# Ledger of designs, part 21: VHH binders against Oxysterol-binding protein-related protein 5 (OSBPL5)

Target 1, 118 residues: Oxysterol-binding protein-related protein 5 (OSBPL5), of Homo sapiens (Human) (q9h0x9r126to243)
Amino acid sequence: VVIMADSLKIRGTLKSWTKLWCVLKPGVLLIYKTPKVGQWVGTVLLHCCELIERPSKKDGFCFKLFHPLDQSVWAVKGPKGESVGSITQPLPSSYLIFRAASESDGRCWLDALELALR
Below, E stands for the ipSAE of ESMFold2; O stands for the ipSAE of OpenDDE; V2 stands for 0.75 times the mean of E and O plus 0.25 times the DockQ between their complexes.

## First folded at step 21 (VHH; framework vhh_8k46_1)

Design f13 (from j5 with K57R F104Y; at its last look DockQ between E and O 0.85; V2 from the best seeds 0.68)
Fold by OpenDDE, look of step 21:
Structure f13 (fold): chain B 118 residues (1-118), chain A 122 residues (1-122)
Amino acid sequence: as target 1 above (118 residues)
Amino acid sequence: AVQLQASGGGFVQPGGSLRLSCAASGFTFSSYVMGWFRQAPGKEREFVSAITYSGDRTYYAKSVKGRFTISRDNSKNTVYLQMNSLRAEDTATYYCAAAEYFDYWPEEYDYWGQGTQVTVSS
């Protein structure tokens, strides 16, 4: 069951942003390069994550998923048993910073994630 | 040049109070989240409190919630930390910091002031 799916910008370890397709399912956030299934980048395990909003005066709406013990938030395999995700910029291991295009979109993600984190 | 000058630290007994101040210059103060961090000897720097641009949102570490109060005066480019009911475990060097985005992690803050020592001891 897909709870929500949309594009988000995700900040890499070099502080650059990449637009990625994000699919929220119960317990997991799937990240893809494109909306087409098959270009899986990674899977975030939500059971180990906490969520914070990152207020900003800049464009977009930012929020952060993080592991409270600074451990990996990533699943070891993809939804189809993938061992290696599609190539993208290096992403942090213990957290992810997201940016939605608008506050309304961002709020929608926050609400959805809050429910999914339970 | 960006400057953050913290003051107000000192020695207090448990249960006592201190008020820290941080005067900022060299950047648009109202465009930054202001925060306080602290570092005890042998420990990592940890989040204490933060306040957003207009002061409409405040954040606190669980360990200080209900005891500490952060505030800011944009007309004076100053952020404050009122610390009440101080405990021995609050002993640390306190640092003022500024960030474009709010975050609990120090690596996300852009500017830092010099530390002011707070010692809580009987």
Scores: ipSAE 0.637, ipTM 0.837, lowest interface PAE 0.8, mean pLDDT 95
Fold by ESMFold2, look of step 21:
Structure f13 (fold): chain B 118 residues (1-118), chain A 122 residues (1-122)
Amino acid sequence: as target 1 above (118 residues)
Amino acid sequence: AVQLQASGGGFVQPGGSLRLSCAASGFTFSSYVMGWFRQAPGKEREFVSAITYSGDRTYYAKSVKGRFTISRDNSKNTVYLQMNSLRAEDTATYYCAAAEYFDYWPEEYDYWGQGTQVTVSS
């Protein structure tokens, strides 16, 4: 069951934002290049993640999902059995940083993610 | 150029107190999250404390919560760390750092001070 779906800006080490389509389900966050089916980027296993808000004076709302023991957050296979995602290799193995366009959108994402992490 | 000048370190007995200061220049201080990190010999740099740009939120490592207090004065471009009930394990070089977004990770901080030594010993 889809809890929430929307575009979010995502970055890793390079600090350059990429807009990706995020689909939240219980226990997983599915990441796609666009809403179009078949361009799976990766699946984050929420059970192993912690979630923090990253307050800033900058516009938007920033948060991070990460493995507290610096281990991989990624599922091995995609929802259709894909072995390798489109962008998974250039993203960090143990964390992702997200930015929602507004504080209210970001708060909704945080609330939904906190439930889905359980 | 950006400069973060940390000061106030020294030698202190266990149970004692020190107040660290970090004076900032070369960037818009009131737009940045300020943090304190520390590094003991042979160990990785670790998070100590952080404070949001306006001062409305503060963060502490579990090992220092209740003993250390972070504060800032945006009119003086200065962040402070009041360290009370000091222990031997608090011995380290203390670094102030600045970032646009709060994080526990030192890699997410843009600007770093040179550090100030804190030594807690009998």
Scores: ipSAE 0.601, ipTM 0.840, lowest interface PAE 1.3, mean pLDDT 90
ESMFold2 (binder alone), look of step 21: mean pLDDT 86; pTM 0.857

Design f14 (from j2 with F104Y; at its last fold request DockQ between E and O 0.87; V2 from the best seeds 0.82)
Fold by OpenDDE, fold request of step 22:
Structure f14 (fold): chain B 118 residues (1-118), chain A 122 residues (1-122)
Amino acid sequence: as target 1 above (118 residues)
Amino acid sequence: AVQLQASGGGFVQPGGSLRLSCAASGFTFSSYVMGWFRQAPGKEREFVSAITYSGDRTYYAKSVKGRFTISRDNSKNTVYLQMNSLRAEDTATYYCAASEYFDYWPEEYDYWGQGTQVTVSS
């Protein structure tokens, strides 16, 4: 069951932003290069994550998923058993920083993620 | 040039109070989240408190919540940290920091001031 799906910008380890398709399901956040299934980038395990909003005066709405013990937030396999994700910019192992295009979109994500993290 | 000048540190007995100040220059102060971090000898720099650009939101480490109060005066480009009920474990070098985004992690802060020493000892 898909709880929410939309595009988010995700900040890589090189501090650049990449627009990726994010699919929230119970317990996991699936990240794809595009909405087309088959370009799986990674799976974030939500049970080990905490969530914070990152307020700013910048455009967009920024928030962060992170492992409280600085461990990996990533699953080892994709939803179809993939062992290797699609190529994208390097992403952090223990956290992810997201940016929604608007506050309204960002708030929707926060609400959905907060529920999913419980 | 960006400058963050912290002051107000010193020696205090347990249960005492100190008020830190950090005067900022060289950037648009009112557009930045201001934070305080501290580093004790042999330990990593840790988050203490932060305040959003408008002051509408404040954040505190669990260890200081209820004892420390962060505030800011944008007209003076200054952020403050009122530290009450100080404990020995609060002993550290305190650093003022600025970031366009709030975060608990020091690597996310763009500008740093020189540290001011706070020593709590009987």
Scores: ipSAE 0.890, ipTM 0.935, lowest interface PAE 0.5, mean pLDDT 96
Fold by ESMFold2, fold request of step 22:
Structure f14 (fold): chain B 118 residues (1-118), chain A 122 residues (1-122)
Amino acid sequence: as target 1 above (118 residues)
Amino acid sequence: AVQLQASGGGFVQPGGSLRLSCAASGFTFSSYVMGWFRQAPGKEREFVSAITYSGDRTYYAKSVKGRFTISRDNSKNTVYLQMNSLRAEDTATYYCAASEYFDYWPEEYDYWGQGTQVTVSS
């Protein structure tokens, strides 16, 4: 059961944003390159994550999911048994930084993720 | 060129107070989150406090909450850290830093001051 789905801008250690399709389900955040499921990038296991807001004067709404002990947040296999995601530039193993297009969209994401992390 | 000049450190006895300041230039100060970090010898740099661009939100490490107060004056391009009830474990070099986004991680801060030494001892 899909709780929420939308495009978000995502970055890791490189400070450049990539727009990806994010699908929130209980316990997991599925990440795809586009809304088509055939381009799976990775699956974040929410049970191991903490969530923080990253306030800024810049447009949009920024937040971070991370493992508090700096361990991997990623599931081993994709939803169709994929062993390797479709992204060509790797994302960090222990965190992701997200930016929603608006404050309103970002607030909705943060609220939904806070519930899913419980 | 970006410049962050931290000052106000010194020697103080336990229970004493100090006020740190950090004067900024070379960027739009009112658009940046300002933070204070500290580093004791042999330890990693750690988060102390941060304040959002407008000053509407403040953040404190658990070890300093209730004793330290961060503030900013955007008309003077300056951030402050009022340090009360100082303890020996507060001894460190204190650094101010600037970022477009709030974070607890020092790696996410783009600009750094040279630091000011705070020593709490009898």
Scores: ipSAE 0.711, ipTM 0.868, lowest interface PAE 0.9, mean pLDDT 90
ESMFold2, look of step 21: ipSAE 0.639; ipTM 0.841
ESMFold2 (binder alone), look of step 21: mean pLDDT 85; pTM 0.851
OpenDDE, look of step 21: ipSAE 0.794; ipTM 0.892
ESMFold2, fold request of step 22: ipSAE 0.696, 0.654; ipTM 0.862, 0.846
ESMFold2 (binder alone), fold request of step 22: mean pLDDT 85, 85, 85; pTM 0.849, 0.851, 0.853
OpenDDE, fold request of step 22: ipSAE 0.869, 0.872; ipTM 0.922, 0.925

Design f15 (from x3 with S99A; at its last look DockQ between E and O 0.90; V2 from the best seeds 0.71)
Fold by ESMFold2, look of step 21:
Structure f15 (fold): chain B 118 residues (1-118), chain A 122 residues (1-122)
Amino acid sequence: as target 1 above (118 residues)
Amino acid sequence: AVQLQASGGGFVQPGGSLRLSCAASGFTFSSYVMGWFRQAPGKEREFVSAISYSGDKTYYAKSVKGRFTISRDNSKNTVYLQMNSLRAEDTATYYCAAAEYFDFWPEEYDYWGQGTQVTVSS
């Protein structure tokens, strides 16, 4: 069951933002290049993650998902058995940084993710 | 032309207090999160404290919470760290840093000061 889906800007070690389609389900965050099926990038396993807000004067709303022991947050296989995601840039193994377009959108994501982490 | 100048370090006995200051220039100070990090010889740089651009949110490492207080004065482009109840374990070089977004990871900070030495010893 899909809890929430929207595009978010995502970055890792590289400081440039990439817009990706994020789908929240119980226990996982699925990441795709676009809303189209078959463009799976990766799946974040939420049970191993912590979530922090990253306040800023900049527009939008920023937050971070990370593994507190610096271990991988990624599922090994995709939702259709894929062994490797559709990669447009290397993403780090232990964290992702997200930016929603507005405070309101970001608060909705943060609330949903905090519940999904339980 | 960005400069962060930290000052206020020194030698103190355990239980003593120091106040660090960091004067900033060359960027829009009121738009940046300001942080304090520290590094002892042979150890990695570690997060101490941070304060949001407006000053309304503050963050502390667990090891300093309740003893240290971060503050800022945007009209003077300066961030402060009041350090109370100092311990030998607080001995380090203290660095101020600036970032557009809050984080506790030093890699996420854009600008760094040269540091000020704090030594806590009997």
Scores: ipSAE 0.561, ipTM 0.803, lowest interface PAE 1.5, mean pLDDT 89
Fold by OpenDDE, look of step 21:
Structure f15 (fold): chain B 118 residues (1-118), chain A 122 residues (1-122)
Amino acid sequence: as target 1 above (118 residues)
Amino acid sequence: AVQLQASGGGFVQPGGSLRLSCAASGFTFSSYVMGWFRQAPGKEREFVSAISYSGDKTYYAKSVKGRFTISRDNSKNTVYLQMNSLRAEDTATYYCAAAEYFDFWPEEYDYWGQGTQVTVSS
């Protein structure tokens, strides 16, 4: 069951932003390069994550998923048993920073993620 | 040049109060989240409090919630930290910091001031 799916910008370890397709399901956030399922990047395990909003005067709506013990938030395997994700910029292991295009979109993500983290 | 000048630190007895101030210059103060961090000897720098650019949102570490109050005056480019009911474990060097985005982690803050020492002791 897909809770929601949309594009978000995700900040890499080099502090650059990449637009990626994000699919929220119960317990997991699937990240793809495109809406095509064949380009799986990674899976975030939500049960080990906490969520914070990152208020800013800057454009967009920013929030952060993080592991409270600085451990990996990533699943080892993809939804189809993939062992290697599609190539993208290096992403942090223990957290992810997201940016939605608008506050309204961002709020929708926050609400959905809050529910999914329970 | 960006400058963050903190003041107000000192020696107090347990249960006492201090008010820290941080005067900012060299950047658009009202566009930045302002935060306070502290570092005790042998410990990592930890989040204490932060306030959004407009002042409409405030954040506190669990250890200081209810005792500390952060505020800002954008007309004076200053952020404040009122510290009440101080405890021995509050002893640390306190740092003022600025960030474009709010975060609990110090690595996300762009500018840092010099530390001001707070010592709580009988």
Scores: ipSAE 0.736, ipTM 0.869, lowest interface PAE 0.6, mean pLDDT 95
ESMFold2 (binder alone), look of step 21: mean pLDDT 85; pTM 0.852

